VHH binders against Riboflavin biosynthesis protein PYRD, chloroplastic (PYRD). Designs and how they scored, part 4

Target 1, 366 residues: Riboflavin biosynthesis protein PYRD, chloroplastic (PYRD), of Zea mays (Maize) (b6trh4)
Amino acid sequence: PRLAAGALSGRCQAQAAGDLDDAHYMRRCVELARKAAGHTSPNPMVGCVIVRDGRVVGEGFHPKAGQPHAEVFALRDAGNLAENATAYVSLEPCNHYGRTPPCTEALINAKVKEVVVGMTDPNPIVASKGIEKLQGAGISVRVGVEEALCRKLNEAYIHRMLTGKAFATLRATLSMNGIITNQIGKGADQSGGYYSQLMKEYDGVIISSDLAKMSALPLSREAGTNQPLCIIIAQGESSRLHIPSLSQEHASRAIVLADSPVTVEPAGVEVAVFRQIDLESILQLLAQRGLCSVLVDFREAGESFASLLNDFQEDKLVQKVVVEVLPFWLASDGLSNLAFGGSQSFPLKNLELRDVNGSVLLEGYV
Short names: E, the ipSAE of ESMFold2; O, the ipSAE of ESMFold2 at other seeds; V2, 0.75 times the mean of E and O plus 0.25 times the DockQ between their complexes.

## First folded at step 1 (VHH)

Design f4 (framework vhh_7nfr_2; at its last look DockQ between E and O 0.11; V2 from the best seeds 0.00; counts 0 for: pae E 11.1 > 2, grease 27.2 > 24.2, placed apart)
Fold by ESMFold2 at other seeds, look of step 2:
Structure f4 (fold): chain B 366 residues (1-366), chain A 124 residues (1-124)
Amino acid sequence: as target 1 above (366 residues)
Amino acid sequence: QVQLQESGGGLVQPGGSLRLSCAASGFTFSTYAMSWVRQAPGEGREWVSSISYSGGSTYYADSVKGRFTIARDNVKNTLYLLMDSLKSDDTAVYYCARDQGEYYDILTGYFDYWGQGTQVTVSS
């Protein structure tokens, strides 16, 4: 918590106030990193803040894959003021020789006094190597400041690093009385709406063939975003599938996963055929194609599409659930349980809720 | 389509020299760091050398430092490895690899595209 200036007494109080300053600067690193949301995959989002004498003298973030790391931008911004400064970084500085010198060497050469790290590298092969390099050069290193926030920032990256699979989120909309609906909340798919933001944050979106035939393919309306790959599940489909909203020019924005050969219009849309379509095989294929994150958008789902989700909690197939609750009560002739999530009850972890334009958005982890 | 094609490998006696080349196409070569990685028979892949996108910084594994020189020509989209004072333990398939931005990925490691490799054999 915050402390009044007059409440600071002794070295212990000064250390507590310093800890709050550390958290403040690390939260700034996370804010900076989020500026690159949707642009860094397969790279993590990283921010860096250089502080000297209680003053921010440099800031930076990693803007996209193939570009310099956050530390490089922050050190350039700080110039000679980086000497004897404290560098805050949301992820352990790299010790890899690539486009530029490793960030560890850049920090050493700038003569920073101290480095404060939000989280260590999640890969056990390289974990702590950056920290060890800095310590070996006489730089003080502290780790774990705002670690939970830093991990949440890069949860898809961490999942891929530890499992080799894409991070999967299940999205659904419910009425107030618990009925799955195909309608999303008013304005959710417009700029600033939660659905538009989700489309910016995920490398791919999995939809039913019925949705693809009925409406425009999901997209983000956030400015300047990379659009997700649209993964269309075509089980039991006739030999032909038409996607009316997709032009041949944009055929690469979609892939069809089918249980039998199917001719897709427009021409040029890739089709992958499985003997049996299941969620694990889909997630493995998508990870092999470089996707770190996928959203399963449960809309216009028939029985075939719904069956993909019967046991999605098993073996970390889905990590996160996003449920929108609309302020509607739908008529029903009886109890209706359109459940997905397997044969076992389990609590969601780290549940959060938000008011989103007259609806409630619930998020939690499997 | 990203393509990397190595050439210049061959048989050489200890103490000899070779120059490896890697022709790059299908991407903006000058915006990516590049590396050489080798694999000896029955062993895992071993990082050899890396070069920054501009060629301004070069890095070497301890086992080759002082003997190998990495270079690039961003006009010709070509990566080079000049190998001097070759030893029998330098025998390996040498791969040209594109650095994916200096973060490790479990499926591709640091490198997202690889050439087919060129064999270097150092024997008497």
Scores: ipSAE 0.000, ipTM 0.380, lowest interface PAE 10.8, mean pLDDT 83
Fold by ESMFold2, look of step 2:
Parts: sequence; C-alpha cells; structure tokens
Structure f4 (fold): chain B 366 residues (1-366), chain A 124 residues (1-124)
Amino acid sequence: as target 1 above (366 residues)
Amino acid sequence: QVQLQESGGGLVQPGGSLRLSCAASGFTFSTYAMSWVRQAPGEGREWVSSISYSGGSTYYADSVKGRFTIARDNVKNTLYLLMDSLKSDDTAVYYCARDQGEYYDILTGYFDYWGQGTQVTVSS
C-alpha cells in the first residue's frame, strides 16, 4: 500500500466543532446499524461512517454476534483514506481487551483525526474509557450527536446492561370497544406486518400453554431473520403438553417453564421447573441465557398467565406496551376491563400511533 | 468477592500434555462465560480459548485449535484447559478470566476478573 494522503489536522479542529453535517452522518450510522436488526443480540446494533473532506470514504455495521465490530468494517472499507478522517460511530468504541484488540486501538492505528460518538457505553464501569483512550492518543472526540436516536436503537441492550434483566414489551389486541381478542390484525403476521417485525426484534416471545396447544408458534416472516425463542408458560399442567406446530428437529426453538414436571411432545423441548413462576424470575433466567429482549404476547391467556402481569408497572418489569386496536365493536354484557394491571393508574410515555392495514397500533413506554 | 485460582502448570517436554484447572468462587460460576488467556515472556496477553456459560459452545485461537480442549464443571465451579501436543511457543503464564461475552459477544469477549496465573514451560 501507498502512503496515506494526509490532511492539515490542526486546521480541521475548528471545522469539526462547527460541522452542521454531524447529525446527517450519525443518522447514517443508525441506518447502517438497522441492517442487522434481529441478528446482533446479545450485541448492540452499531454503525460506523468514515468521512474525509466532506465525503463518506468508508462504512460498516456489526452484522451479527461473533463477527467484527462496525469500526473494523468501516476502517477496512476506507483503507488509507481513514487517515486524518472523521469517524462517526453510534456507540462508544470498545476499550477492553478480549479475543481481539479493542476498537479504540484500531481507530488510533488508522490515524483518524476525530471520532464523533452517538452515545457512551451504558456500562458505568467502562463508560468513557473508550473516549478517554482516544483523547489520550490525541484524537478529537465529540459525544452525544443524535443521542436519543442512538439510545432508541439499542433500548433493550441498554436496559439489560443497566438492570441485568431482559427488556420486556407487552403486546395485546383489543376491539375498538376495549375487549381483549385472541386474533391479531389481518396481515400482521405476514412479511412486512408489524407482528412479523416484532418477532424479528425480540430475542424471545412469552406465550401461554393454551396458545402453544392451539396455534402455530409465533415466528418472524422477515427474510434471513433469526427466530425468537418461544417461552411457553405452563402453570397447572400436571402431565403432558403437546405443541402441534413444532417439529422435533426444531425443538430448540421452544422452552417450557412449568410449576411442576411435565412431559412435552415433541421430544427435545427443554423444560425448566420453578417452585413459583413469576415474571421477574422469568426475565432474570432469560437474561442469564443471553436474551436481551422478550415480548409477552397476551393471547389465549387464562388467569394464571394474566397473573404474571399483575402490578407489572410498579415492579419495573415491563418497559413498553404495544396495543393493536381492531376495527370491530364486539358484543359484551357490560363494561369490559383488561384482565391484569388494574391496581394502579399510570400514564404511558412517548406514545406513538400507526395505521396498520385497517387497524391502529399504539406504542408507549411504562 | 470474585476469586479465580489456576493450577496444573509446570515443566513439560515438547509433545507432552498438561491439564490446567481454575477454581472459581465468589460468584455464580454457571451464569458466566469463561476464557483462558496466556502471556509469553516479553509479549502482550493472547486469548487462547473461551467456553459459554453452559459449556455448549467452545472457541479456540487458531494457534491452539485441535491441540487444546476447554471444558467446565458447573457442579464443581471449575474451568479446565487440556493441552496436548505442546510446543515451545506455548510457554507462557496462563490466566483464567471471567468473560462477560455472552452479554456482548463471546468471540470478542470482555474480561472483568482474572486469576493470578499458572506457569507453563515447554522445554526443548
């Protein structure tokens, strides 16, 4: 290879402080990172863009667990053009030694002039260590560009890192008059539908044993996506549980959490027996098994399944709710209520609404 | 208080075998990935091998693949490294490390606690 082109690094310090394009390049990092949605867990989604003289000279993202970080791909893509360039990265570059040298060393060795970081590492023990390493090597570092967007990108990773528990979302479907239904909206489970996309975004989905006995297990129909682990809650089961839609060759796609020993068909499905099943214990177990995110799919729920969600807001066990409202008014004998979560009133935060193929999808944070 | 204590090192002839052990205490061993790292005289630390928390997945550096075997016993809270066909360039201090990699990436790792190491010497 040839000598690096080089630039007047000292003169560029003033330009970096006044760069109006920072938000643009950081949004590109987020776009790149999203290409790996559903593939990186337990790793965060990360994108990196190398910019020189106002032009993108290298891009990269972390494609899946076990592969290089975004910075490595972006630096490889830029080659010698990374020297005296600005590197935009959605998450603070790692500065710890593991199987491979830290990304901070890769950036230093490439002689980048500046690094612009979307968010610091959420782990308080290592937070700012990557930034400090880069600064100590004479690299200019700016932090917090499009931080809210970068945090939303990895909300499950952040939650798991800060709490040690999986990020949990509750999903339910209602009629327009507030009656819980077991059917999801037309096309929601097809490719491009919101339910199929949820299955791509979550490492696991928690369902009732009744749903597992009566319906196909939840899956994503997005191309090339890892499927969520199906976590089947079997309370009061005293004998056999048959999962008709699950073949033996795919037994590893499901786990049964039970309050007593149960024999599962097909063979090879893992069964874990608890003295007492509660949502906190489930979320801790799933985090220990490497799941960062779980969806609680409230369909075919009996009283036992619903009881897992009693007071879910007060215990900070569920972070997000997703409610699909179908365009139907269902008959009822009187006033209707949800089967759970009625002990305390609370507002949802950051409410978002979408039209979804004739239904309304509501999302908000607890 | 997290503690990792390596043992089983020693002097061995080229082509010989050793088994290293790492006794773990002060944490729930079965919930963490574990790794072996070595440091030859005058060199930086080199990752050797990693094992998932359950023992279901194992990983090896190219320099030791096919010669070393990592294992764990979650009942005895012990990590092992079986080293076969030892070469002079395997001479190093071998460290047991607790690996956070199953929360981030087991292949890139994140080692938060280390043992004090055990010396392996392969004399020609």
Scores: ipSAE 0.000, ipTM 0.338, lowest interface PAE 11.1, mean pLDDT 82
Fold by ESMFold2-Fast, scan of step 1:
Structure f4 (fold): chain B 366 residues (1-366), chain A 124 residues (1-124)
Amino acid sequence: as target 1 above (366 residues)
Amino acid sequence: QVQLQESGGGLVQPGGSLRLSCAASGFTFSTYAMSWVRQAPGEGREWVSSISYSGGSTYYADSVKGRFTIARDNVKNTLYLLMDSLKSDDTAVYYCARDQGEYYDILTGYFDYWGQGTQVTVSS
């Protein structure tokens, strides 16, 4: 059994650097990084805190691609207090000159004595080079504090970096008796609802042309949202495709991927024509456009749309599944099910369960 | 208008050398990291090498490390790839590409502009 530190030592406010302090500051880095959710792609979400004598003296996060990195903001905030301090950062500081100077040089020039890293850079060519640079300058480096939390924060960024494809999550809604429904649970797409939150977090959402014709384009109602790109899959459509929702100033938020030349009405939406539409090509295209994450929204989905998800487990095209189970028993035929993904059954990992306004939300990794 | 134009490709014997150039225009070349990417017949694109905006950092795919050298001239807005000890497996169209990501996005294919490509054929 664990006793409070004050009970063991007779102290009441003594906090010293240790495993618990490291975890506390690293969790603060992750909290800071999350403030930029939906805004950073193709870059990762990163937070940094500068600690001196058991006190946070500087904080920063990476707010958007093209803006300074978390370390730069944290060092700016700390000023002279960064000297001989410890810097906590959720991702290995960059040692690569892009458009901005490397964060390793900023930390060295500020004369920090120690850097605590949540996870190393997922790119195998540059992994550990930032750490090596800091160590070469006489800075102590420790790695792996709250590593699982830091990896989960950037799971889409990591996946894109390692595969060249966008991280894909399949979203579906089922009744209690396993019938696919085109309904989203009550309040799910309102502010605070799980779907609204997903639209804030994901860079893009893939929807069927049938859903696009009959419903408003998916969007987040959360404050400060960078709305997702809506990828509309148009297979077997005639030469003219009418999507009324695009006339609501949403044409710039959408792209139509078609298997034949098509004119979209109203005008103003980008159309890309492919000889064959498959999920792998879509995910590569989205990654090339700078998207790290995409939600495949399984609503109003016909056989052609469903076929995009065949063998997704064997082909490693879908990483995560989000299933909402509604508290209904529906009258329907038994052909309405999610019987795709692979020729063999497979387990889901790291299952999470949540009550979302009377329905059950299930999240699991493929 | 951003343009990248490759040159220097051709037919070479195994063990030979070639120097590729990429002339960049329409943007401030000195502020972007640059990469070389190749595509062999019937295969997908393979990242070959990247160089930081200043030239102070270089990165290479394991398949070319020790044989290829990437370089840049920011005054002339030109990217180079010096290829030594060429093998038949190096046969590909070589593309010059501009990196858009600020983090280590070299292996993901996130490049906002590509050149037309230059053919390199290594054959006896």
Scores: ipSAE 0.013, ipTM 0.394, lowest interface PAE 7.7, mean pLDDT 84
ESMFold2 (binder alone), look of step 2: mean pLDDT 83; pTM 0.844

Design f5 (framework vhh_7nfr_2)
Fold by ESMFold2-Fast, scan of step 1:
Structure f5 (fold): chain B 366 residues (1-366), chain A 125 residues (1-125)
Amino acid sequence: as target 1 above (366 residues)
Amino acid sequence: QVQLQESGGGLVQPGGSLRLSCAASGFTFSRYAMSWVRQAPGEGREWVSSISGSGGSTYYADSVKGRFTIARDNVKNTLYLLMDSLKSDDTAVYYCAKDYSSGSWELLPDAFDIWGQGTQVTVSS
C-alpha cells in the first residue's frame, strides 16, 4: 500500500511539497479535464494548473462548449498569485479571436513567466501559433510533457479535427464460444458499470431500430451525465416506427437515419432520409453536428446494421473496439461472428483487459 | 417564398481576406442550422462550415479550420463566412445551404432543403 502523508485530514501526498515535477502537474491537468467528460464536444477537454514556487495556486478546466476555457478558470482561481508563476495546460492555448480574448492574451496579461504545454493544437494550420505568441511576449514555453496522456484524453477531438469524422468505437458482446449475443453483462448498464460509464463519455450511440423497439434507449446512470444522442439506424422499416421508451419531451435525445420516409412515434424525433445509408456519411454528419465520439452498439443488429461495419479497418471508419466476453457457453441455431471489419486480418494495438463483474472486457485500437 | 442569396465573393490575392454573406427569407431562420458548401472547378461539392440555429455551436472542415469563421445574425436573417489567409485551393463557388428542418432532414451533399445560387471566390496572384 502507498504510505499516508496527511493523517489528520485524510489527505495523502505522493510527493513532498516542492518535489513535484512537470509530469505530476500535467497529470493533474488531465485529471481536471476528465471532470468534463461528455460535456465539451465539439471542443476538447482541457485542464490547467498554475504553480508558484512548488505550490498549486490555481486550477481550472473547460466544463462545456460556450463556457470559459481552462486557462481562464485557473487564472481566476490563482488571482494575483498567477504573476511570475508557471501555467501547465494539457492543450496549446488558443490564439484566435472570438467573442472573448484568446487564452494567450489572458496568460500574457496575468504576467505568467512560463507555460508548459502537453500537446500542440492538432490543427496543422494553427499549430504552434499560440506558443509563438507566448514566446513573443517573453514567456518561456515547453511542450510535450505527458504528451501521450494528453493525446489519449482528446483522441476523439483529434480524430475529428484531422478527418472530419466522429471517432467510432465498436462495442460488442460475445459468449465464451464466440457467439454474438444481444445481452450485456450483469450490472454493466447500472451505476458504476462499464456501459453506464461509456454512455457518460461518448457523445452519441448508434443502435439498430430493432434495439430501439425492444429496449429503453441507451443512457448513463452516472451522476452529472450529459446523455448521448441516440442515432437509430432504420433500414427496410415500414412507414411507422414506434420507440416506446421516448416521450415527446425527450424526442431531441434521438435521431432516426432511414433509407425511406418513416413516421416516428413519439412525434418530434428528427428523421434523416438517405438514398443509401453508409457509415462514412453518418460519421461525417455526426461530426458536422458537433459530435466528436460515437459508440456503435452491436445489439439486435440484423444484416443491414452489420453491413455498415464491412471493411471498417480498410476504410478507417472504426478506431477502437470494446468487446465484452460473458462467462457463458451459448447454444446457437446458426454461425454468428464478428467477421466484418476487413478483407484481411489485422492486429489490435494497445490491448487492455479488465474484469467487469465476472465478465472480461477487452479494449483495443484498430 | 423561401430564398437564400449569397454575396461578397470576388478576386483576392493569396493571403487575403473576404467576407461572404447569405440573406435568408421566407422561413424562421433561427430554427435551422445553416452551412457553407463550396465547389471548385471540376470537383464535387465540399462542406466548409456549419452553425447551429442559436449560433452556440460552430463546425469547420479541417481544410479551413483556424482560417474561416462562420457567424449568423438572427435579427437580420443573415449568415456570414469570414475568410482569412486565403489560398489558391480555396477558389470555388461558395453556396449557402439550409441544413435541416423539424421532423425531417436530408444529408450532405444532397442533404439540404434549400440551396442558394452561389458566389464565386477566386484566389490568384
Scores: ipSAE 0.000, ipTM 0.133, lowest interface PAE 17.7, mean pLDDT 81

Design f6 (framework vhh_7nfr_2)
Fold by ESMFold2-Fast, scan of step 1:
Structure f6 (fold): chain B 366 residues (1-366), chain A 125 residues (1-125)
Amino acid sequence: as target 1 above (366 residues)
Amino acid sequence: QVQLQESGGGLVQPGGSLRLSCAASGFTFSSYWMSWVRQAPGEGREWVSSISSGGGSTYYADSVKGRFTIARDNVKNTLYLLMDSLKSDDTAVYYCARGGEDYGDYVRYYGMDVWGQGTQVTVSS
């Protein structure tokens, strides 16, 4: 049987318009959440938009750990207009008494009519508890609007919650003929450059002791940056390690992970000595310190540093790769290619490429 | 084998003070965050305070901040909650819990994996 074309068309187009509105407001939540990039760990980035009669009446985002959640700011912004309104939130509202009051209670007390959720809480112990609480109070809940976008926003937070380890991205630079280079592309570490952006977004950066001795510590040139913690891997070092750039930086901006006792100059830098340094233990340590994300920066990296990455795919230690290809053909020296990662070949997912000031930047998931 | 045992609860007058203790056994106490959680009669559980493994970081619920102090003794494997200026609203069963690392304000409480039996604190009207 067939429906009249006019009746079916009107119904289907009305539904499509509603789906587009949901996606629009959820994308706005993600835009708001991104304003806090680099500031929220170990908490997720969250945005909230309150909509009444087809217009935004309140907006909020979670600015940093210890401050109110996005829902609280959005409700404050909306005031009385929150009553009988729809709240869009990129992550399931919390339903527990902690440092911050439960967002479910704030939404219930504001008498919102509906809550639209981007993704459920990644913690399986608490997943759906906030949704159930809202539904029990008579509030309509819809879940999964722009879910992929919301998950991408918090991929590091989700990974840390599920594994107890920091989300790791491997960054490397290659020549056109596949030779590892210790250079970064022109302008990459200046304001607006991709490396500067990564330093703003990532909680920490893992570098070799050789890079730390020869170069300034990685930092973002972006305004408002919470600079990443520099994790310096000191393998096979002598009893004294001089890091000249730390004379210009605070000692608290770096930690040294060593496989033997070492005295770091300047004084005041934290040193942790391990019988054997492995990437899994490093990622667990960083997660315990509140870091959700870390960039493994493969520069001035010898065979010992490379050995940390030998089976990163099989061991599930690296989630993402960022490879910059410079427009140069180079003669081989030292490590010539990125021939580590797994004993078997593996595909990369969601591969993206872009031009970064004459170089090609390749980004893909393991 | 892994156990947490609270003590120090009792009846106290408004404005009084009380010290709760939690004896830990069967695990490396100094390697874990520890927390206090309370439950008033007929109500859900409310997180009170958490302390980092080395004691360098402490967190408190707004309702108790400035009145309660969380502390630990890693040599004695004991967690403490020092309660001052007690109010009738503080009446609850207080639980010691292993965990409470800052996974984010909304999941910290549910990340706790070992719990004591609780100790009753009653603040008279």
Scores: ipSAE 0.000, ipTM 0.207, lowest interface PAE 14.1, mean pLDDT 83

